# VH-VL binders against Putative dimethylsulfoniopropionate lyase DddL (dddL), part 2

Target 1, 232 residues: Putative dimethylsulfoniopropionate lyase DddL (dddL), of Cereibacter sphaeroides (q3j6l0)
Amino acid sequence: MHSLSERVEQLRLNDCPDWLYLLHEFDALYRQGSDGGSRPIRTHRKRVRDSLALIVEANPAVNDRPPEVKPVTAHLGRALDLGERGAVQGMSRALARVAGRLTWEYGYEKVPKALARKYAYCEILGPRGPICAERLILGFVLFAPSTTYPQHSHKDIEESYISVAGAWSENDAAVHAPGSLILNRPGLEHRITTGDLSPCLLAYAWTGSEERLNQPGMKLSSPRKARIEKGI
Key: E = the ipSAE of ESMFold2; O = the ipSAE of OpenDDE; V2 = 0.75 times the mean of E and O plus 0.25 times the DockQ between their complexes.

## First folded at step 1 (VH-VL)

Design B04 (framework fv_bepranemab; at its last look DockQ between E and O 0.46; V2 from the best seeds 0.00; counts 0 for: pae E 13.2 > 2)
Fold by OpenDDE, look of step 2:
Structure B04 (fold): chain C 232 residues (1-232), chain A 118 residues (1-118), chain B 112 residues (1-112)
Amino acid sequence: as target 1 above (232 residues)
Amino acid sequence: EVQLQESGPGLVKPSETLSLTCTVSGGSISSYYIAWIRQPPGKGLEWMGTIYDSGSTNYNTAVQSRVTISVDTSKNQFSLKLSSVTAADTAVYYCARLGWYEDAFDIWGQGTMVTVSS
Amino acid sequence: DIVMTQTPLSLSVTPGQPASISCRSSQSLVYSEGNTYLEWYLQKPGQSPQLLIYKVSNRFSGVPDRFSGSGSGTDFTLKISRVEAEDVGVYYCMQGTHWPYTFGQGTKLEIK
């Protein structure tokens, strides 16, 4: 009696419509809108779209990760509600379909207590995402109202943020609305602040080498704070 | 807008403990590093100590044996205690926030005058 | 402790003229990671100190462009290109690189 070990067939993207549709929303997100006359932004958007298209065409493996919640996820419902009313309502709705399957993380070994209550991110596509990819990372960052995300930078990684819901500011330069894109070049130091009335949900994209994306080395760029905490 | 306000007795007797409170408004205290800085009349500024999210503290060695800084998250308050006070401890006492971006003291309270006098 | 020495301790300036304040540290203020935690604060009469410059040369929000900070290692300078009446007060340099944090003696700026 040969026990036919039912080889659980690896799920692929085409077998997971909810994830596929979410990726379509990412594609739309990076296709829509003006480049604002910025060559770097145009180039980045094209890079994200081209990479995403290739990944989708390849029908990558989907490995569901165990769902994990963080304190900030208490605000996710409100963020999704707000997103459904905004310029990127398709993204909000698509995300809502997979909200129970998300793995929320901090990305740091040590997160300040205050930030731990007001911040988390989830990778959708990438080396650590449910959708497997090596050359692109797509995900979401969720902030509670009145959050300050400390100054940080990404070595050898180009990053973009697009608000799905809520107003936010980077480096106190402008208030960004849903649909607006902010580009952070490699090594650019940036701080994020959110408004006091609503949570902020950002879609993010990371581009870089396979090696760097697998080990992004997330570090807060507050050396003085780090020294204070260590007493040195 | 985040604001800091110092409060406490304006007069303390020698050898007693000076107790001050810094009340934070307009934001969560758990997100801030707070320092106490004092200024004797007509003199310069002296950093006394800093408290951060973990509840850990760093103190100026000049006052370390006498100073205690603490946080009460339920009240949105930071506290300074200075024991065995003398006339040399007469000063305006400030609480200040260490800003995340600037890594400097970007918000200051109005200060509170404390006189040590018998 | 790091000794911060300001010069001059007082200056009287005619409105519209430039001013310069020097701050010297007894040791280098360059931290191992490369940042230099040198700050300038202004205390106007009857007020709390306010941040002007952080990390040697960065103007804090709302600080006029007539203020500039420069320097490296142990020698730092605050410059005011055109002094105004509102600039009256005591200026302090502060180092935040080494424990304990220490301030300069202060420089009193007055208008002639």
Scores: ipSAE 0.031, ipTM 0.570, lowest interface PAE 4.5, mean pLDDT 90
Fold by ESMFold2, look of step 2:
Structure B04 (fold): chain C 232 residues (1-232), chain A 118 residues (1-118), chain B 112 residues (1-112)
Amino acid sequence: as target 1 above (232 residues)
Amino acid sequence: EVQLQESGPGLVKPSETLSLTCTVSGGSISSYYIAWIRQPPGKGLEWMGTIYDSGSTNYNTAVQSRVTISVDTSKNQFSLKLSSVTAADTAVYYCARLGWYEDAFDIWGQGTMVTVSS
Amino acid sequence: DIVMTQTPLSLSVTPGQPASISCRSSQSLVYSEGNTYLEWYLQKPGQSPQLLIYKVSNRFSGVPDRFSGSGSGTDFTLKISRVEAEDVGVYYCMQGTHWPYTFGQGTKLEIK
């Protein structure tokens, strides 16, 4: 009879082919699917691809996370359907195979109630897992139709978005279609607005120092609201 | 896509109550913090108060005894009531949204002129 | 109440030349470490105000990069690097750190 205290074998990436296939789709997105014209974009793509290759070669730990849904995840099925018929169908199919294992979250201590119904993100690879890594974060952000997502600058983090499904714009600039890559460099302010008819699903990558990636703050709470709620 | 529009009577008699409505289109009003700001003719801007998603309010001390800001979720509207008006309350009245990220008034209505006279 | 004092109250500028508007508060506008709720608004003739700058130096979406804000504590400045005809109007600073929120008197910018 085996002891109840005997260690369970650690799952690793190569034991989890559906996770590995999802990472292959991230590699394809950053290698081929959205060629940016500028040197900062090409440099960022190379950083993501090189980091991902090293992580995959290391056969990292895969730590189970409890699945978690948010109100916006009711839109996930539609977003995946749209992605299957678009330029990045491989990503949509790979994500669909792990959709029931995703941990959707907000990443803030406090989120306005209206926004809480309209977005969430999930980490696929990074310090919190499920695929463990320290110097790269990969994941997805899902938005309901007609969502404005305000975001202030990310100190010491480069962030990119690649559209999987739906239309969106950044800082009221041009509308971005599936397959497009947008680079948000450290110290830039940005604001995301999604189209009116369909949900929007973005793949994202964050590069930066290990310290910053472990604590990448995102502030949505209004200080004026917080002062009122506390009676100050 | 969010739009704000003020409406209400353009003339109000002294000592009566000024009542204005701010109608929100392009979104649910539960998503917004709305302020009322006024501007007497040829003069500067005065913040009157802000209402938050919980229904709580914060009023300018200069008018707090006379002002009430409220929300009617069934009509997608915010309201301003200012009691015991005088000629000094003659102004263009604006409603404005307090933006979540900017923490500043990022969307303004077109304003409505209210004249207080007999 | 926090008094916001703008200087000058009126400014005539030749097109293409810079303009600078000062805003001084009667108390520090720092709410918490790092957050100062000082904003700039432009009211063009016959229009409602529009947000230009929030939190001292952050340009609102769609505002041309010739506008910039700076300052700290009690002293703040709005600069226009090259004034254009469309910049005509009244500029207001506003503090949102202390209740009640208060605006400066306005600075009327005109083209020479």
Scores: ipSAE 0.000, ipTM 0.416, lowest interface PAE 13.2, mean pLDDT 80
Fold by ESMFold2-Fast, scan of step 1:
Structure B04 (fold): chain C 232 residues (1-232), chain A 118 residues (1-118), chain B 112 residues (1-112)
Amino acid sequence: as target 1 above (232 residues)
Amino acid sequence: EVQLQESGPGLVKPSETLSLTCTVSGGSISSYYIAWIRQPPGKGLEWMGTIYDSGSTNYNTAVQSRVTISVDTSKNQFSLKLSSVTAADTAVYYCARLGWYEDAFDIWGQGTMVTVSS
Amino acid sequence: DIVMTQTPLSLSVTPGQPASISCRSSQSLVYSEGNTYLEWYLQKPGQSPQLLIYKVSNRFSGVPDRFSGSGSGTDFTLKISRVEAEDVGVYYCMQGTHWPYTFGQGTKLEIK
């Protein structure tokens, strides 16, 4: 809901070429491998791309947040440098253009002290990102070397991670190469462990209902979806 | 591209139960909201109900006592059952997706014609 | 139930001329969070309905810019700036704010 003067003065995506460029690189990232992989992975990639295309076409509001750093962001320069030499150069370069404008955060209020030194995430597109959207979240997670991100699950959220830089594994599975995607389905437990030689930068996408993407317990904005979610 | 396809009987007898299926192809039904919308010959559109992939439903009051919508995730299918049918239930039946971003019916099946007659 | 009233019920236009269709709701369609859930759909002869406009004024992907939606509260308009032969069909407004969700009765667009 915007006032008329806010609508007239509101910055929108088309006014912000660096953000638009970054979203074009998210599209490219989720288009890679679209002719291969498992059915669920191809379906998820297409879902992210289709949602992103509609959001970009709608020219959403852009509300840059105050920049915020965390201890792990000292590793961002190294991660971007690795990414520019690796498989997903375009994404790394696009992220470098906005690096100083990012709001890094923990996502949880109670973060273990050891983990607080070794990770942070930033939302790029979503309910709390600079680019406003309610049904898709795109962002980055940055890890120091030798970080273990604790197991968690996202009920009613389908989540993917694609490595931009660094080596990582999920649930002790085989190490993933930069550019590869792992898909975590709703309710599935997962744990991320990073390699010991370099930082790890992951792009992530979350798809799901507005209620689940905003936060647990929030009402859906759409009245049709809200009634269905309540089982009325 | 995600596609929806309805299937059902061409003819149903009065007082019997109508059963229709909507098959989703080219995508997963995960986190999709699927509606059933009908159109009697030469008349307008009527929303009948919507289902989420969890099985949660919301029905139009006009058919609430007779309608049941269900989901079979393993078959990528949604089903509508309408009991105690009469000639007034003769219509083309559509399934349609309520789009995530648009909050509007962005993808529609081709429709399946159902005639209620003896 | 919310009654959606479209005017006119039918109109005939010469190709290249503008067309305007009105939709009125019996109650305000503004939801508590400030969004208005009004859509416009086009059903071409022998085809399924297709989405044209969502949330009053947002054009769906692939819909030509000659289509525009406007309005607020209870009074909404769909405009076609230059009608083409491909635009023939029945136009429906729909509200998604108040359960049960309802369509207008339809407006048939014909070429002269």
Scores: ipSAE 0.231, ipTM 0.729, lowest interface PAE 3.0, mean pLDDT 83
ESMFold2 (binder alone), look of step 2: mean pLDDT 91; pTM 0.941

Design B05 (framework fv_bepranemab)
Fold by ESMFold2-Fast, scan of step 1:
Order: C-alpha cells, then structure tokens, then sequence
Structure B05 (fold): chain C 232 residues (1-232), chain A 118 residues (1-118), chain B 112 residues (1-112)
C-alpha cells in the first residue's frame, strides 16, 4: 500500500516556531514607544496588534511557498546586519532565521526596469503569505541604496511602514530612522526614497476588509506625476 | 541566574510512555525556545524538539510520531512525552534554552537519566 | 538531514600545547542572510554540555580567549591555543540552520 500521501499533514502556526517568533517581533515592533504620537497612529498600532493576537490564537495554516529571490535581495544580509545593531534588533534576528524561506516579489503587473533592480517585497502573513490570514497583511519591503519607490495608493486599506534598517523619507518631507512609523491613509498617494549609502528594510502592515486585502488593486503612478507632487 | 532542572521517573518499561518535566527558575522564558536533547550512554547528542513559550513546537522527524512537548506557563514548566518506548530510548535527557537568532543553547539543565527496561 | 562529521574522534594533548578539532557539514551552512549558524559545545566528564562558540567564531560569555572558531561553507575548526586540564571532555559541533538540528558525533580531548 501507498500511504505516503496520508503522511502529508497541513502545518499550522504552532508547528512553526520560527514563523511564530517572527510574528511576536511584529507585535513588539507595533507597540514600541510612541508616547505622544498622533491618535490615528496609536489607533493603527493597536489595530495591528489586536488583529495579530486573534490570528495567532487561531493557529492558522502555514503554507511555505517556493523561495524566490530578486536582484535587490543581494542587499538583505547587509540590511539585517544594520538592523541587528539598532533599536529593532529583535525583528532583524527573527527575519534572519527565515530568510532562506522567503518569496520575494514585485506585486505589480509591470515594473520599470530601474525599479526592478532596486526593490522587492515579501508577504509574511496574509492571503498570499506563508501564514494564512484574511484581515491583516504583514511583510517586508527591501530597497537598494538611492531607490525611489514611485507613488502608489490603496483604496480602503490603511498602510504603515516601520524602518528596520537604513534611512528613508516619504514624499521628500522627512528623514526616517530605524523604529519610526509612517502611516499612509486610505486613498492617499505616497512614495519612498532611500538613502545613498545603505539598503533600507521596512516592515509593513496593511489593515482592511478581507475583500480589499485579498485584491488590493495596486498600481504605480508615473514619474511625471510624482515630480509634480514633489514640486519639481 | 536562569536555571533549568529536569525531573522524571528514572525507569520506564518498554511500550509505555516516558514523561519528563523541565522547571525554569530565575528568569523569563518569554523570548526563548526550550529544547529537549538526549544522550544515550556512550553516544552523542540528539535533538528531540523545541518549543516556544506560546506552545509552538518543532520535532526531530526521527521521533516525530512519538514525541510531544508542551508548556505550563502557570508552573514555568516544560514537559516531554515520548510514547511506545524501547531500549533505544535509554538516555540522559536534557532541557536547554535556545536563543532565537542562532538556536545556540546557552543554558542547560543537569540532565535526568531514563532507563527503558523490563 | 545535515550530517555533521568531526575529526578526530579523540586526541591526547600535553598541557600548554594547541589542539584543533574539525567539523564538516554534508551541505553548506551559509544562510541567505550571509551568516553561518554553527555552534561548538563542550561536555566535561559527568556534566551537561556548555556553549563555547556560536555563529562560527563568536565566543559565548565567560569562555576563555584561548578558544576560537573559524570556517565557512562546509568546513569548520575549533582551536584551543593552549590546552589546560579543565578543557578535558567531549567537544560537539552543531548546525542550527536546518531542521532537524544536528550534532557531530563528538571529539574526546584527553591530557597526556
């Protein structure tokens, strides 16, 4: 008798301590100090933490996807080393443990050639991540030095970025260091520019309805529109 | 100082279930893996499995069908159950604390000897 | 499973002389992060194992400077620059990158 197929059982989060530990570091990241932060930022942080706690308690399915790399992932080791020395070292260490299991991707139908060499993202928890969830997406975005990530927006999705490693700015308005959170409101356009000397690794969180997170409808804005909004 | 202490029955009969406990004192378990590692007499070390304080486990495939590791946070205790034991399961059993960024086992219990004999 | 092979299985050293222990993995232990997760442990007679070296070359807290680790890919070395009586025991390498976690078979160090 051929009983090998009966030995293939669905893995769940409680069977995967490295993934569970990474989620615990996401929890820590979203509750790190923001004394006197804006109410919308505090509300978003709480929403992420509360959603994550419910998801972990439910012990969701884990379906590792085949690992994929992109040109930018050559920078991952340096980004993790930078993060390990900083304020968010726990996250960097947890991510390093699963680095070989990540599926790096672009998320858009078309991506400009220059950008394709300088960025990628990976979903950790969500409809398409290794850890299955419908109402929260958690992941990472990795950028090469001197990268401009074009303007984009999301309908009915609230998005945050927290720097794990490297320096970056949004809409040329501010320089953000490790530990800083930027909240992007639904429907508003934003773009990211990274510093010249180091790669940048950002943790991201998306909150929204199951329908919106499963089909976010992302598209990139033209460089001309981005420059007009910058005032260039 | 964090300390780990194993306890168990010492003697188990073939086909029965072995049950061991590891008690943690002097510090927090809330960012560490606890591993069970065994050593048969005159042989090397064999990893049995790990558990995170939340209850998440990984097991060595060689014993996966027989081993269960659990945590009781109210007692600061970790337990290993190994079913259907044979003479090959005779060993000193250690619990050890592992750090998330390397699985390096930096704190070990003193070990408890388990003999499987009729 | 990753097989860890240690050489020699035993060695006898005069106090004050150096000792070297090799560990070979059946597959590369280089992770996509650029790091290598390989540890060395010492088990003194009648005692529990203790951590000496982690991530190939980092001494654990309280470990004397005479212990050093090196290597890359599949070949790793633990070196003791001047062996002392307290160093007697069995040394184990371990890879901590792939499940199941696997140890070498051990190297017994004795004093002449």
Amino acid sequence: as target 1 above (232 residues)
Amino acid sequence: EVQLQESGPGLVKPSETLSLTCTVSGGSISSYYIAWIRQPPGKGLEWMGTIYYSGSTNYNTAVQSRVTISVDTSKNQFSLKLSSVTAADTAVYYCARGRYYSYAFDIWGQGTMVTVSS
Amino acid sequence: DIVMTQTPLSLSVTPGQPASISCRSSQSLLYSSGKTYLEWYLQKPGQSPQLLIYKVSNRFSGVPDRFSGSGSGTDFTLKISRVEAEDVGVYYCMQSIYLPLTFGQGTKLEIK
Scores: ipSAE 0.005, ipTM 0.424, lowest interface PAE 13.3, mean pLDDT 80

Design B06 (framework fv_bepranemab)
Fold by ESMFold2-Fast, scan of step 1:
Structure B06 (fold): chain C 232 residues (1-232), chain A 119 residues (1-119), chain B 112 residues (1-112)
Amino acid sequence: as target 1 above (232 residues)
Amino acid sequence: EVQLQESGPGLVKPSETLSLTCTVSGYSISSYYIAWIRQPPGKGLEWMGTIYWSGSTNYNTAVQSRVTISVDTSKNQFSLKLSSVTAADTAVYYCARDSYGFYDAFDIWGQGTMVTVSS
Amino acid sequence: DIVMTQTPLSLSVTPGQPASISCRSSQSLLHSEGKTYLEWYLQKPGQSPQLLIYEVSNRFSGVPDRFSGSGSGTDFTLKISRVEAEDVGVYYCMQSTQYPLTFGQGTKLEIK
C-alpha cells in the first residue's frame, strides 16, 4: 500500500542514468567491428546490438539486487584502473559508477575452492540482472591473476567475451588485448587462463532463446579430458 | 512444417522497381534470418541479402545501392525491392531460411518465382 | 569478396560409379573460433536448391551416406561413392565465413 505522501513506482531504465550509461557502453563495445568482417562475429555483434536497442527502447524494469562480493572482487578496483587507461575506457568508467550495486556470484552450483577465490561473475542485463530482459544476457567476469577457468560449454547459447582489462588467452591461443572479441559458438568447450601480473575483467554477452537463457545449463569438463585433448 | 513461398509479378519493365514477397508459414520468423538468392536463366546462384526479424540487414555490395529487404512481422512476410531494373535482373528469385546458430546454412528454400525484365 | 571456384564445371558418370567435385576458395574459410563455414547444395532440374552438406563434412538430415564432404583451408571436395539417377543436377559450394556470402559457379552432374 502507498499513502498520498509516498509515490513509489517501479523504477525503469530511463529513471536510472548510471545503468543506461553502462548499456550505452555495451552498445559501443559491440559496434566497433570493421565492415566486411567474419560472418559469425559480424552476425553476433549485430544480434547483440539489435536486441539491446529493442530492450532499451522498451524501457524495462530495473530491480537492483542486494549487493554481494566474492574474494576476487578485491581485484575490481585494480581492473577498473587498468581499463581506464585502455581502448575500452568508457566501459571501465561506466562500470565504476555502479560497482557498489553489483551482485557477484558463481555460475555453478558447486565450485572448487581454488577457483572460488579467483573468479566471479555478475549479470547486468538479463533474467537475473538488475535490468530485466529475457532474450539477451550482458554481464562481466572478473579473474584474479594467474587464474585457470576450466573448460566449460553452453548448449544452444552463443557467447562472446570482450576484454575490458588484463591479459588472457582461450584454449591456450594467443593473448587477447582490451577491445578484442572472442566468439564461442553453442556447444564448443573453452578454457580461460589469465596473465600473471594483473586481474582480468571481461564483458560477456549471451544470445539464445528465452528458454535457454533462463536456464543456461553450464557444464565443466574433467581435468582428464582436458589433458587427453592437449596430448598430455 | 516450415514453408517459404515467394510471390510477385512475372514481368517488370526496365527502369521500374521489382517487388517480391516471401510468406513464412508453420513457424515464427523471430528465430531465423531470411535470405534472398537469385538465379539468372542458365547461370549460378547469387546471394542478394539477408534480414533478421528485427529489420537488420546485410546486402551484397553488387546490388546494395538498389536493393531493400524488409519484414512485416504481423503477416509473417519478408519483402525484396530492387530498383532501376534491367534485363540483367531477369532471374528466378528464391527466399531461404538461414539457420544461423544451427546448421549455419540455407536449410529451407522457397519454390522460387520467375521474374522477367522486358518491355 | 571471397571467390569460390569449382572444378569440373560438368561431368558425366555411369550409374554406380563414383564422382568427385572440387571447390577452391580465394581465402581460407577457417574462422578464428575454429569452424570452417563451407556448404554444398544440390539443385535438381526444375527444383529449388537443397542443402546437402554443412560445415565442410556434416550431412544434412535425410542426405544419403554415399555423399561425403571433406577439406580444409581453401580446398574442399564433395564425393559421391556410387552415383544414382536421382543425383543428377547442379552442385554448388558456398562459403558463409565472411560477408558477402558467395557461391561457386556450379558443377553439372549428368548420367552417361
Scores: ipSAE 0.006, ipTM 0.529, lowest interface PAE 10.4, mean pLDDT 82

Design B07 (framework fv_bepranemab)
Fold by ESMFold2-Fast, scan of step 1:
Structure B07 (fold): chain C 232 residues (1-232), chain A 121 residues (1-121), chain B 112 residues (1-112)
Amino acid sequence: as target 1 above (232 residues)
Amino acid sequence: EVQLQESGPGLVKPSETLSLTCTVSGGSISSYYIAWIRQPPGKGLEWMGTIYYSGSTNYNTAVQSRVTISVDTSKNQFSLKLSSVTAADTAVYYCARVEYYGSGSYAFDIWGQGTMVTVSS
Amino acid sequence: DIVMTQTPLSLSVTPGQPASISCRSSQSLLHSSGYTYLEWYLQKPGQSPQLLIYEVSNRFSGVPDRFSGSGSGTDFTLKISRVEAEDVGVYYCMQGIHLPLTFGQGTKLEIK
C-alpha cells in the first residue's frame, strides 16, 4: 500500500548509474591523446574534462525526457556494433545501455525533408538534456550513409566532434579514425559528409557561456550569408 | 593477467581514519572502474563506492559522509579513506574491477584477495 | 535502496543432486532499455567472491554449464543441475540498476 500524498523524490546523477557511466566514457574520450595534438585541441579537451568534473561533483538533477525516435535511429544498432571495434568500445557499450531512453531531435524549427530522413541528434548533458548542466553540452549526432549535413556555424560556442563509428569528412578533410577529434572554433563554417557504406555516429561537446549554451540559435547557412558574415 | 592487491593497517582505533590502498598490476587502470566492497565477519557483502580512473566517484549513501575514494594513476593505485571508524566498520575490505559485460552490465569481474581491518582499542 | 532477499539462507546437497537459490528484489530490476541488471556471485571458503552470471542468465567466462540463471522483474533463480564439491560456498545476488548497488544476504551451500 502507498500513500496518495507521497512525493516522488527528484532523481540526481548519483542515483542513475547508467547516465553516470556514460559521462565517465565522455571523460575517457576527452582524455585520449592528452599527450599530443595542437594547443587549441589540448585546451578544448581540458576545458571539457574540467567542466564535466565540476558538473559530476555537483550531483545534478536528472530529468529523463520522453523517448523520441527519428527515421535515422533505425541505424543506431549498426552504428553501435561498428563502435565496438577499437578505441571507443566503452562509449558504444555505455550508450547502448541508455539507447531506449534517448530523445532524438533535429534542433532546427524547420528541416529539409531529405535531411530529416538522414540525421538526428540527442543531448545527454546540458540545459535541455536529461542531465542538467548550464556550461557544457554533451551529446551524439547520428547520420545515415551518404549524408551531407549543410554548412552551419555557432557564435561564441566552441564545438568538437569525436568519431565513434563510421567514415566522414569535415569540409572535405577526411576524419574516420575512432577517437579522433575535430575542433570547430566559434564562428567558423563547417560541413559534414558521411561515407557510403555505413552510418556515422559522432560524440559532440559544446563549450561556451551559460547564456550562449541555453539559447544557441542554431541555423543553416547559405553561401551569400557566409560571405557577408566574413565581410566579403 | 590483471591483478588487484589490497593493503592496510590491519588494526585501527575507534574514532580514527582507516586508510586502504589497492594496487593494480598486469595492466593500466585507465580502461576500467574500481569498486570497494566490504564484508563484516560472518556477514554479507556491502558496496562502499566506485571510482573511474579520472577521479569521478559514486558512494554508498550509508557511508557517504565518511568515505573518500581516490586514484593515483602514476602508481596504478586506488585508495579508500573511511573516517570516524567504529567497531561496526570491522570487515574484510576488497577492491574489485568493474567491467562492461553483455548488453549493459557493469560487473565485478576481478577481485583482490581482501584485507582484514579490525577496529578495536 | 533496493532490498535483495535470498531464500533459503542455507542448504545442504548430496553430490550430483540439483540445487536452487531464489532472489527477490523490493522493486523491478527491468531497465527502460529492456535489460535486467541482476548478477550472481560465488564466494568459496577463504576466497574472494567471483562472478558467475550477469544480466540474469549469461554465464561468465569459465563458468560450467551446470549453472543457470533465470527470472524477470523482481523474482530470480540460480540453479545448479548437478552439485559438485567445488560448488561449496556462499552465493550472492546483486542488483546493478540503482545506486547504491546492493547484494542479497547470501545463501550458504554445503555438501552432505
Scores: ipSAE 0.000, ipTM 0.478, lowest interface PAE 14.5, mean pLDDT 81

Design B08 (framework fv_bepranemab)
Fold by ESMFold2-Fast, scan of step 1:
Structure B08 (fold): chain C 232 residues (1-232), chain A 118 residues (1-118), chain B 112 residues (1-112)
Amino acid sequence: as target 1 above (232 residues)
Amino acid sequence: EVQLQESGPGLVKPSETLSLTCTVSGGSISDYYIAWIRQPPGKGLEWMGTIYYSGYTNYNTAVQSRVTISVDTSKNQFSLKLSSVTAADTAVYYCARTWDYGEAFDIWGQGTMVTVSS
Amino acid sequence: DIVMTQTPLSLSVTPGQPASISCRSSQSLLDSYGKTYLEWYLQKPGQSPQLLIYEVSNRFSGVPDRFSGSGSGTDFTLKISRVEAEDVGVYYCMQSIQYPYTFGQGTKLEIK
């Protein structure tokens, strides 16, 4: 049964082929390498895919956000060109179709001026994305070359990054190539550093309870706190 | 808040299929996994498999050919079916919750004793 | 499969004395992000297992401070600083880094 308000034209996912195509590419991205990796990584990949399948099947509301750019988005064209020629070309093509409709933001009330020139993120699926969902967040983070994204953590949120374009390292570990997934467990601090030659575009997924995903509690570690923790 | 309760037949004949149900009350099943763990009399714990509310499952390879775990989200129930049972399947069967974040079994049912005998 | 080995298999302790239980894994339980997937459970006589410690050293809600976990890589220890009558039961370690999840064979703690 339908009420009068339900008869007004509400855009749904099936009415928005470019958004649906992008979500199909998220599914493909989280399927890649699903037979490998540690159990936590395999479990996380399956959780993202299963949640996404249920959301797509439900044909959720689509409410486009006003497009917004940040200084780093000048690098987006180059990042998409790199992705188009690499292992994740499907995602790059899908993202290019909606590039002009993205709402890029920082996620923090105050961000250092140097960092503000070198990064931004956009939510695609989630409580604040154009595609409405409460228990899964999917989006992108874009970094300029030679960017250090400070130590940060989340409580009760399981987070993954998959490289779409560019090279990056976490906590000074080995360089991650396009298609590689990094899983960040709740409560663990991590730091991202990008390579010097190209921008870096990461797809991200957050899984957690509805309450936690609506209030993720993002924070950047202060330089003083970081030094104290490292005994410097 | 959340409680788990197992139910099923106490006695199953050899070669038949064992069928157990785990009922979840006091909270949403969409935020965690449910596992089945069994314990033969006087022995240790054996993980049998885990299911997410979407129907995604992982099974212990030792029982994978005989075990099926399913979910009925409308009833908040999880089910375990184990085919071709033998006396070695005699055990207390538990269902337990694992959080997305903890990977630990933080809430357990009371357990249900299953005897395989003719 | 990762094999979990506990020592000793049984332990008798005078009330108020400390107890120590060892758990060894056949492979490292440390993931690439620095987290170790090792849990401890207690099964009191006639009861369901209950979670004591997760991620090597974190006490679960309501677990008394006399319980502590430590270790790294493949070698782990559960310590009880002062054993009390309510601590009687079988203690199990478990790894949750890969399927299948595996438990140690259990350590029975009794009061002298």
Scores: ipSAE 0.000, ipTM 0.425, lowest interface PAE 16.4, mean pLDDT 81

